# VH-VL binders against o27280, part 134

Target 1, 266 residues: o27280
Amino acid sequence: MDSMNVPEVLEIKRIVEESESVKTFIFSWDFRREVRPGQFVMVWDFRDEKPMSVSLIDPVRSEIGISIRRVGEFTDRVHGLSEGDLLGIRGPYGRGFELMGRDILLVGGGIGMAPLAALADEATARGMRVDALVAARTADELLFLDRLEAAGVNISTCTDDGSCGFKGFAHERLLTLEENHDMAAVCGPEPMMFQVMRILDERDVPAQLSLERYMKCAVGICGQCCLDDTGFRVCAEGPVFWSQELSRVREFGRYRRDPAGRRVPW

## First folded at step 7 (VH-VL)

Design e32 (framework fv_azirkitug)
Fold by ESMFold2-Fast, scan of step 7:
Structure e32 (fold): chain C 266 residues (1-266), chain A 121 residues (1-121), chain B 107 residues (1-107)
Amino acid sequence: as target 1 above (266 residues)
Amino acid sequence: EVQLVESGGGLVQPGGSLKLSCAASGFTFRTYAMYWVRQASGKGLEWVARIRSKSNNYATYYADAVKGRFTISRDDSKNMVYLQMNSLKTEDTAVYYCVKEDYFGYWFDYWGQGTLVTVSS
Amino acid sequence: ETVVTQSPATLSLSPGERATLSCRASQSVGSYLHWFQQKPGQAPRLLIHDASNRATRVPARFSGSGSGTDFTLTISSLEPEDFATYFCQQYDSFPLTFGQGTKLEIK
């Protein structure tokens, strides 16, 4: 019985090297399993399973892409794979982004651009005007610029070290951009998202923020993905939340959870 | 802003050799496969060679017409791709284009201006 | 290898007319068929990718259709700048192959 909770073993069709630390793995996908920007899948290397953002959704070619940053043992093993190798994929899971209006702003930090790249493709296909603010530590860590440019997205960049675009953080760059957006979608480190959310709230721009946290089970039973004051389970009710929902969470932007579920400062 | 600038073309006698160079800028060169495509005067386009990125082990592929005679290579530290052409034949006379693949690796999104290679006695 | 054949070799039309260019593959290439425009003395430029998707800054008068083995490029109302040679290319299998080109010329 085919179920989205059972991993399907898929062949890696293509690998795109996004940066020294990020790769996108492309697979053939049966679109009878619907997938939307902002959703995630569980990637299984036949030893460990980890949640990864869907960064490419292409029903015409029947393909999906998942973007993976090298940050530990599991991701190091996956980065060592080649085209033709196999991975298990389970999902999709979580709530995706909702598009509204005609003019949208995307604000992405590091790997957070992955789900936003998929959203940009959908928004441009719908004829929306898309402005993207792409933030990273250095120029070499800015992700998906070529893909966004090819889609006709209006791109602003910022780097902490000033090696590309504005020198500074995403929220500092956002203060210099126009306020004329119908909605925003934000994904990146929680402290960045918190500061961006506050600016967007002051501008009366409704925002959706993608919050990816520690999780060991994709079906939303695990307490490790619970938000502090709200009782949300990220994998069941998220990872995408409206800014009004997140403004009431004391933990958002201040604390994270370790693998044991303990509160840890950012 | 993406630029591909070819050089190294010229006149050479049959059996001779030439090395073409392509200087790339305006994109993250090391992450993309690079191609050489040629076009003889008044004729169609012909794929010549492909070299993949480091993450794909710099795998190389050649059209049957040039296999064993041509070698594609790259230097990611200099944003350069090369085509070493040996044992040149009159049929190799063409404009040679340095070509970049798109993000997905499915189509050619940028072409250089081309460099003319003439093989004649 | 997949052989790609274009027809006609030359198409003579006047500005304002509709142009229809054909491309056929010797075996199915799905939707992995691209169209390029080449003006004299210039490199080819991507026009349509994956059978029907217009490339950035390509005017709406250009459209592509087809799947499998039969593909068509249509220009709904020719402008003077559209008189050029058009090439189709398959990317379903290696070696990558191009059609011989269709020259669109003013009559």
Scores: ipSAE 0.027, ipTM 0.574, lowest interface PAE 7.4, mean pLDDT 85

Design e33 (framework fv_azirkitug)
Fold by ESMFold2-Fast, scan of step 7:
Structure e33 (fold): chain C 266 residues (1-266), chain A 121 residues (1-121), chain B 107 residues (1-107)
Amino acid sequence: as target 1 above (266 residues)
Amino acid sequence: EVQLVESGGGLVQPGGSLKLSCAASGFTFRTYAMYWVRQASGKGLEWVARIRSKSNNYATYYADAVKGRFTISRDDSKNMVYLQMNSLKTEDTAVYYCVKEDYFGYAMDYWGQGTLVTVSS
Amino acid sequence: ETVVTQSPATLSLSPGERATLSCRASQSVGSYLHWFQQKPGQAPRLLIHDASNRATRVPARFSGSGSGTDFTLTISSLEPEDFATYFCQQYDSFPLTFGQGTKLEIK
C-alpha cells in the first residue's frame, strides 16, 4: 500500500488521439502493482494532481493507458505534453469492476467509455460475450469504437443528434434492444446512468455503475466525499457500485450540490 | 469494415517518379499512424515508411533503402495517405501495401490489397 | 537491426495434420512479435499479435507461443484454406523487420 501512495515519475511512451477532446497516455507499468478495470490513478503534472480512470491494462507489453478529456487548466496542460515528457502517477485506487456470468452489456457515455474499454478487454479475454452500447452527443465524440471492434465486441451506437447510429439517448436505444445479459457495467453522465439503471433493474440485470465525479477524494482523504442517505464514501467504497447500492441514494441521477450546498439539476 | 485502397502504381523508367495514394475508410483515420510496406515478386515483406498522427506532429520514419528518395504524407480531411517516390531504381520494383497501425503502436493490423510498381527500362 | 529468420522455408503436409512453424530473432524482442498469413494474390492478414494472442475472427486452431528470441506458430489441425505463406514480424525496434516466410503446401 505505501508504495502505491508515492507518485512514480513515468515517461509518456505513446499518446493516442481518441477524439478532438480526448487523448490516451500510455506508460510502462510494473504489474507487481496490480491494476483492475474500473480503478483510477492520480495524475500529477508537478503543479496539480487529478484522478483519471485507467482505460488500458496490458500486462503483455507491461503498459497502462490513461484517457483524459480536455475540460480545464490541468487537462489543457497535460494535453500539451508530448511523447518523452514526464508525469507523476500514483495508485491504483478504488474498487474495480467485478465480472460474472457468460455475457455482459457495457453502456458508456462520452469519456465514461474509457474504464469500460479496459473492462471489455478483460471480459473478452475471459471468453465472455460482450455487447456495448456507446453513446455520445455527436459521432465525433463516440470513443473507443476501433478498440471495441478489434476486441470482438458487438457494438451499438447512439448520438443525440443522429449523426451516427440510433438518434436519441442511451436509455432510448437500450429500450429497443430486447436481449438479456448476466450483468451490465455502466459509466457516463449520472442522468444517463440513472435511466439505464432503471431499465436494467426492470429486466433483472445486475449492473455496476462507475461514479467518476467523486474520484477527487482518492484515498478517503475527507469524510464529506459521501452520497446522500447511505453515507457511502465513493473514493473508499467506489467509484464502482452495484445498482442495488445506488438504488438507496436519493441524489443519484437527480441533482448535485453547488459550492453553497444548494441542490441543482445535472 | 476497415478498408484500405491503394492506387497510382504502374510502369516507370529508372530515375523516374510515381505518387501512390491510399484511401482509408471504416476507422478513425486521423488517430492512427499509417505505413507503406512493399514486397518484391517471390520475396518477403519490407517496411518502407511510417507517418504518425497530427497529435504526434506528423512525424515520419523511413527505411534506409528509401530515405531521401521517398516521402510519406497524409491528408486527414480526405482520409488519404500518400507515398511520393523519386529517383526510382529497378530494386524498388514491388507490390506496395498501405497498412494501418494498431492502437498500441508499431503493430500492423489491416492491409490494403496492394498496388504494383515496376521500374524498368 | 534485428534480423528475423523463419524455418522451414517450405512445409508439406496434409489436411488434418498439425503444423509447427518457427521464427527466431537475432536479439530479444520480448513478446513484440506478430504472425501474418498471406494467400497467393492477396494481402497479408494479421493472425497472432503479441506472440500468443489470436487476432479477431481467427479460428481457434491457430496458436502462438514463445518469447525473447524463439517463437512458434501452431495449427492444430490443418484445413484446406490454411495452405498459405506465413510471416513473422518483430516490432520491438526500428527498422521493423519480417521473416522471409514459411510456405505451407499440400502434400
Scores: ipSAE 0.012, ipTM 0.571, lowest interface PAE 8.5, mean pLDDT 85

Design e34 (framework fv_azirkitug)
Fold by ESMFold2-Fast, scan of step 7:
Structure e34 (fold): chain C 266 residues (1-266), chain A 121 residues (1-121), chain B 107 residues (1-107)
Amino acid sequence: as target 1 above (266 residues)
Amino acid sequence: EVQLVESGGGLVQPGGSLKLSCAASGFTFRNYAMYWVRQASGKGLEWVARIRSKSNNYATYYADAVKGRFTISRDDSKNMVYLQMNSLKTEDTAVYYCVKEDYFGYYFDYWGQGTLVTVSS
Amino acid sequence: ETVVTQSPATLSLSPGERATLSCRASQSVGSYLHWFQQKPGQAPRLLIHDASNRATRVPARFSGSGSGTDFTLTISSLEPEDFATYFCQQYDSFPLTFGQGTKLEIK
């Protein structure tokens, strides 16, 4: 409520360099404001604010982590900060992932592995068997492999250039994986998620997918995050959707909209 | 899988020098603080030195017993951490372990098998 | 410096029995207290981190408890492979310090 919509000024406790372009920022957090994997927070540098997925949730240590890819002016400024510096954090917002069954498949592309890393921690803590397919352009861009291994996750990798694991795209690698799962969670570039969703649907594996590109309205009172064939507001009803919901959206995986509302291909 | 492989141990006379090396694999080496911990025969564990990651400006810390004599360093391009030991004393005789901290920097999660350093004539 | 003291120095028990090992810090270390197992000729192995969290691939019979200055490692039913030396370590302040060890031996 009131406290959830007011930014807290928090000190950066630790910074982990995940890659040349990705850093994880760790903060103390009061878990009376519950945070679930798949939710996001608004990060405020006292000039601009942007939505960022939560990548670490640790109620025992009272800490959260936020992984940020350096893309654009805001994120470049945040990447220039040091431990001890301050950021405003507001939230959490959005619908988190739901866990069911005994086995889960995680499919992450690039920074999309960030919310899935938090989900992996929760799934393993619940006693689920976790398989993760981690995809990137090159080996240097694969994220959270050491954290996933530490959590007891079974890891498969693929890179576009073949520098680590399978040479090819996530959906191509998924076709070579034979194990059935009770559910899946998918996060990454929208074209990748669309292809993965189609394969999981054919295998009758229920999947949840995270649509971070539309997290513009943190409080959920605006309709600007609506999808073409549905009244769902991504910031209020997402960013996590079941595959059955997304299969009805013509826009998903095919095109996006520019600031003027015009359709542009991926 | 994480592996830490120490080398460079051996027999040295008092006042001599020795450089230990530790080859790391199976994790993103540049992101983690690395440590040296030693153990004399039949005795307990003693922290020796720490080197932080690049994001913490490679800050170094030493136990009082070795400060001024030992230097910890790293080469992130080779996934190596080193311990340069100068002015060695008989009480420096121990097995030296290369140790990694966990992802968040709160505990030691992996240890190498150790390398024996013997300081005697 | 924070001094860490373990008791007893030696604990003699039989397989199937419960073992309780104590560790006390000279000042509060919060939950930054970890337990390691060491067998002769081997490196220490992490068992419990942050007072109560089992490390990966550590059997469920191992558990940790405590906070502040008083900590306990419990092995609910000893297996032959559990007879080893156990060290606690505080990670709250530098210099990092270890207990002197508790040797668990067959009675």
Scores: ipSAE 0.012, ipTM 0.557, lowest interface PAE 9.0, mean pLDDT 85

Design e35 (framework fv_azirkitug)
Fold by ESMFold2-Fast, scan of step 7:
Structure e35 (fold): chain C 266 residues (1-266), chain A 121 residues (1-121), chain B 107 residues (1-107)
Amino acid sequence: as target 1 above (266 residues)
Amino acid sequence: EVQLVESGGGLVQPGGSLKLSCAASGFTFRKYAMYWVRQASGKGLEWVARIRSKSNNYATYYADAVKGRFTISRDDSKNMVYLQMNSLKTEDTAVYYCVKEDYFGYYFDYWGQGTLVTVSS
Amino acid sequence: ETVVTQSPATLSLSPGERATLSCRASQSVGSYLHWFQQKPGQAPRLLIHDASNRATRVPARFSGSGSGTDFTLTISSLEPEDFATYFCQQYDSFPLTFGQGTKLEIK
């Protein structure tokens, strides 16, 4: 659907506390509007609207889940809500992940594990072998470990401070893992994704990467989402991109934009 | 890996009190609602009490048979859930299980081994 | 209160046979019905959740079906270790309620 669609007002059915800063909000969903892992919805609190990745897709229960990290005014207000309260939701939007082969590697950092958790459920349901590398700054910021374990996913963890699993960054941990995979899916901070992509490319593992900054572009809101390396590429069909598409973008993982639009190193 | 270990059961006289404890390990305890379920010989399984997580204000719920007499509580710093049982009746005789809900709160996924409570003179 | 009734109370079968256990709710519980296995002296173990989903490490011979008020647990080819009592439970409304159990005995 496009950005002209009116949000549906839905009741918060359940709230799952993922961490001190992350909650998953669960809603009843009519699956006449099909949802795929990697897609997002626009969440409206009747004041502001923000894109959020879908982290749970359950057609049997007719439910979707949306995981939200507390980072500012909008997310603080949403975190203050209770079961029974209402939110506007429209979508889904964007292109989702594609699954292929017999095994998949998931590499997630922080809240980037949210869309990957939904993907893990689908891959496991298809009988694929799923390995997940879950990265965070500290053990308390690792997300979805219990959920992934319950789904039968093989989990490796790493934390910057060494409080859980490997001490170091996701790409450093990945270098110590020699397992072959038919594909990979990656979501997290861009510097992490760039380093992981380089390693997967060297290993000839096709990867899909989800870029948060392109979610608004996918609904046509961000008119200036053209990549400066291409000059003509519109990111409206994100947020999920193949590694071969991102390898041509010099800005990916190297530069961000400040409020004035100036290129700044990560 | 996930482990729930009950303790505190025993023989008590009618009208007496007993406090059950459940030590949890192998999962992020603070995130999950915890339950007590009992099983008396010949009656099958019976839900007793529920305590929700901090994000749901530690809300508590009780079966009618125990409401006003039993109190469920938790200590997230110790990964413990408790059941304080007061004014015990012979009908409360049962094995008491500490039970965990699944990730989304829709079913019981793990049970402790149980602790026997016998209310008899 | 939603009453859950299981039948039969006892089922005696030989290894290799198919076992079919029934569970009926007094009112619709949607798909919020779960099956547990309990062996003598042990705690219940989750087998099937949400009517039809096998729990982790549960053998493929176990399957669940049904919705609304009528539910079935099927064991396609009975193994000796399947000797146990099976309970169904509704999780649609409080108070949570269980069936009285079906005792499966191997001849």
Scores: ipSAE 0.370, ipTM 0.719, lowest interface PAE 4.0, mean pLDDT 87

Design e36 (framework fv_azirkitug)
Fold by ESMFold2-Fast, scan of step 7:
Structure e36 (fold): chain C 266 residues (1-266), chain A 121 residues (1-121), chain B 107 residues (1-107)
Amino acid sequence: as target 1 above (266 residues)
Amino acid sequence: EVQLVESGGGLVQPGGSLKLSCAASGFTFRHYAMYWVRQASGKGLEWVARIRSKSNNYATYYADAVKGRFTISRDDSKNMVYLQMNSLKTEDTAVYYCVKEDYFGYYFDYWGQGTLVTVSS
Amino acid sequence: ETVVTQSPATLSLSPGERATLSCRASQSVGSYLHWFQQKPGQAPRLLIHDASNRATRVPARFSGSGSGTDFTLTISSLEPEDFATYFCQQYDSFPLTFGQGTKLEIK
């Protein structure tokens, strides 16, 4: 806990290929620094530092895993690393998911399945029934299906292009799934999460949503760390929020900001 | 379900060559390292070769007994693993299994049915 | 290389009895020790991975324990289908190595 804000240089123990664009990097971890699903770490390649969600938490093996999508210069460099290479890891940071009840619904889009995979492991270890809706643009971008199946998770899939499972978006698939759950956890693109949240609200299912853009606020590294809604919450501890906290944020799932600070529709 | 089906075994004379094939299905083949493990009659299991996924540059590893003689390869477009066996010796006689590692690469979770290779004059 | 040794070589028991099989590594393998079952004419099947974790669809009567160099596979209340050869394997270092096997046979 005392060394949480100082990067530790760790050896990459194992690399798992999740897709053409996603890899999971596994490190030995001292669990005196507790890690919970929904938390993130800062990954340092000795040039730049970026927040990454923890996707594997294994206290038996004393390991954590971090899943990274290749999307820019930093992630391209990290994807070029091999087992035995070194990375700086600082953390964990942020609010973890809370589990309650007997059954949980996980709704993940793309890399958003990463923190939800860690949550699935904890939920199944507690004896909960886990249903997962895994969404992606194409079949090749569906993540963690084999891992979730091995854990005993009940899986539904959807792809935008129809290459696997339901053809359509996560919220469209969710409308065809008419089960009640004690809770839900959601992570993915904001437009997806907004639509899913509205459906879960109508079903009276309490939901926690992970907003990756607020990870830097939890570390104290953010441009403004605020919601721009007048009269509403202007600063929040992230990245995990209850759906009731997000219901007052007009920007959530509707708008993004351009360089001039103007609202631009998704 | 996961299936691994080996083929290409048979009888060959010492110094000869054989190429084994393994057809994989039921999992995302390209994500996993693949292995060959052999078992001689009345003996234990012996690891032979390993090939990693594309993201690990298809790195290959061999048991000392087969280095320089055997070559493991894969074709991700066909979900196939191969073992090219050259300069075969009588002690290479065994059932050869195609084996898959688990999701994180720490243990063998699925085995094929095996294919018999007999090296005899 | 890490050598793994199993004992006993053969264990003769009756259905309903408890079986205890041992595996010893020549150096510490942490928890990276796995157990496989092999029936005549069949490929090995994973039973226990990482010393104590039961594989999918493996009956609850199978359990594993141990760490470092000493490991045990236990089968409570043997069923007829359990009479097979059992192998342990270390996955801590290359080359990967297996024990010589313990044959569990019906008395």
Scores: ipSAE 0.053, ipTM 0.615, lowest interface PAE 7.5, mean pLDDT 86

Design e37 (framework fv_azirkitug)
Fold by ESMFold2-Fast, scan of step 7:
Structure e37 (fold): chain C 266 residues (1-266), chain A 121 residues (1-121), chain B 107 residues (1-107)
Amino acid sequence: as target 1 above (266 residues)
Amino acid sequence: EVQLVESGGGLVQPGGSLKLSCAASGFTFRIYAMYWVRQASGKGLEWVARIRSKSNNYATYYADAVKGRFTISRDDSKNMVYLQMNSLKTEDTAVYYCVKEDYFGYYFDYWGQGTLVTVSS
Amino acid sequence: ETVVTQSPATLSLSPGERATLSCRASQSVGSYLHWFQQKPGQAPRLLIHDASNRATRVPARFSGSGSGTDFTLTISSLEPEDFATYFCQQYDSFPLTFGQGTKLEIK
């Protein structure tokens, strides 16, 4: 039977406070509907609906987790909820990450570590060696360090202000890391991802990058897709893209489009 | 490296009071629920108290044996958790462990070394 | 409250032998049952969490199984350092409860 793809009303089972601005909401999930790292769900607070990446996938406990950063009215309302409260969840949607090889590099900036944390769990469960470069503006904005360490991930940190680990940006830290990897996965601010992608391309490391702005394209909302300078529309498959695909998108890392279609710098 | 270091144990008379402290390091203390678990000499483990994080309003939970007599509290600015023990009984004699839950709050992953509390006349 | 009962109270074996320790809950705890090892004068150490998942740095000879009310901890070939007291704990409901322990001693 055809499903109308309506939100399921689920009880918030547990809330993990990741930082002053980030919380992870955990729900019971029926894994007859498969969820993979890199996919997202639509979160509905009965007033507005927003896409959120899945940050925890636990089929043993029958749970998924969704990490949400407080940035506006919707997320402020969701952050005000408690365990036992209800949210609408539908999905999953989008193209997830693909794992290959034995050694992987994860490069995450801020909340971009959320989908990468789920990927780290899957990679370590498969017996892969996982190195994670976790980047943020300050130490307080570094996310999932405790979780990654518990999973056996090899962690490097960098902060713009030097409050934890290397002082500088993710791409600057990456240049000091000489180890080769079979693949990489990258998620964070688009300018960071662009710089990281260029370094990985020079090292011949295939990379997958997750672009939050393309999450709505995966559910058929064309307004979230980019139109590059050649007239080519990237409306098909997100949020995860291979670096080779993104190298052809002139907007990537340089500018975005507002609702009127105008170019806006990052 | 996760470390939990208890202090404040000692000898006290029945009806007396003691305050235990636990200094935490090596993890993001403020986001975890913290626990006290005790063990009498040669006996099993007994959960005593739990305090949740600020996002859960510092909710506290107690074993029936200590409810009304013990108070668990925390100071996130100092990475400290405390156990105020009042109206102590000889049955409260035990090694008291400060215990951390795992990242998701499903099991105990790290224990302190313990501090001995002896309640005797 | 959920009562957790371990058996046997004491198990006497020699190095190289297989040890099988049992834990029974008075009501279903799903898979929310954990195993700890404790040596005299030391704090408990996590061995197995969620019935069957070996904790970090725990040797492969340790394994856990079971669900619902009946759980087993197995040590496939005992080494001298394994002679200790083992506790199971349910984490399904409050109050959190532990078994009384199984003491594994050298024969």
Scores: ipSAE 0.388, ipTM 0.724, lowest interface PAE 4.1, mean pLDDT 87

Design e38 (framework fv_azirkitug)
Fold by ESMFold2-Fast, scan of step 7:
Structure e38 (fold): chain C 266 residues (1-266), chain A 121 residues (1-121), chain B 107 residues (1-107)
Amino acid sequence: as target 1 above (266 residues)
Amino acid sequence: EVQLVESGGGLVQPGGSLKLSCAASGFIFRTYAMYWVRQASGKGLEWVARIRSKSNNYATYYADAVKGRFTISRDDSKNMVYLQMNSLKTEDTAVYYCVKEDYFGYYFDYWGQGTLVTVSS
Amino acid sequence: ETVVTQSPATLSLSPGERATLSCRASQSVGSYLHWFQQKPGQAPRLLIHDASNRATRVPARFSGSGSGTDFTLTISSLEPEDFATYFCQQYDSFPLTFGQGTKLEIK
C-alpha cells in the first residue's frame, strides 16, 4: 500500500563475483526509503520472488547491493543476468541490527557474511573496533575477505577442511579467541549460530543473530515466519533476534522445517 | 598483500612489437577487471586498456590511440594479464603500469611499479 | 570524452602550510573522482576515492571534497614527504581520464 510494498524495476549497475557460487548485484537506490544492515528485500525476476539480505548500503553512491548464492532455479536464472538487465526490488523488510558499545564481534558462515558485511561498514563508520570470524566449508567459500580487510576489520578465518586459517568449525575457533566485546552479531547456518550463541552467552556477550530460513512472507502475513514456542514472526519481528530471545526456542539449532512443515534434524 | 609486477619493457624500433606481462598476487585475481595505464616522461597518466573478468565474458576496451594495435588478455590460471603491442610508434614511449580495480570496480586501488617502453630508432 | 583539468600546475609552499588543489571535469562525474599521489620514480598511490573517502593508511591531514564538476584536495599541514605530484581521475565514463597533475614543491 505504501511505496515500500511496490516493486521497483531497477537496472543492474554492477555485478561483483564473490565466488563460483555467489554474486553481488548492485543497484541505484533512493535513500528516501531507508535501508539498515540486517534488513532484506524481495527480488523479483518477473517469474518468481525471493527474499535476499542487503549486503551493501552506500548512501554516498546512492546504491545498495544484494548478494545471492546459486542454490536453485530462481538463483540460477538471476546468476545468468548481466549488467544492464532488470530486476524488481521490493522492500526493505524486517528489523536491522542494533549497535552498542565500542567493540563488536561478527561471526559469519558462508552467505551469512552478506548482512554482516553491511553491518561492518556501518560499525566502522561509527568508529567501532570490528573483529570478524569468517567461517566456511572450504577456502573458496570464504566471502568478503578483501572487502573486510579494506574496511580495516580484524579478520580470523576457519574452514571445515583446513584449507584456510583454523581447521574446524566457527565455535571451535571462537573458543581459542579470548577477547572482550561489547556485543556480537552472528549469521550463518543455524547449527553454527546455536553453538556460537552458547559460547557468547557463557562469556556474557550480548549477541544478535539473523534467521533467514522463514523469510517466505515479506510482510509477516504467513505462518511460515513463526518460530516454535515463542510465536515470533521472522519477517515481522526479525530476521534479527537477541540471543536471550532465541534461547527460549526449543527448535533453534536442532530442527528445520521441510516444505510440508515437518520437523527435520539438521 | 597485493602485488603487481610488470615485465617485458625495453627498447624497440618504430613499427616493432612488444608484449608486456603483469604477475598478480595477494587477491582473488579472476574476479577483478585489470587495466593498463601509461605515462610518458614528464607527462600525465593515460588509460590504455581494460579487460573484465570471466563473469563479464572477458570484455575488452581500448583507448582510441591504441585501438587496432594493442591487445589486452589474461590467464586466470597463472594470475597474469598481458598487453600485446603491435605497430609501435614513438608516441607510445612511456612507463606502462598494470593496475587493479577496487573490490566493487569503482576506482584503482593498486598499481604495479611500471615497466619502461622506449620506441626509438 | 570527459576532460579533467587540474590547477595550479605548480604550487610552491613550505612545510606546515595548507595546500589546496583543484580539479574540474568538463561534465558531471557525480562522486566518481579520485586523487593519487606520485613521487619521482614511483607508481601513483591512491589517496582519496569517491571524492571524499580517505584510502587505507592515508594520513588524516589529507581530505577531499566536491561533487559533479568541481573537486578539491586539501592537505591541512604539509609534511616534507607530501611534496610530490598529485593527479585526479574521473571514473564515471570511458575513456577513463586523468588531470595533467599538480606539482607540490618546496619554496
Scores: ipSAE 0.140, ipTM 0.655, lowest interface PAE 6.2, mean pLDDT 86

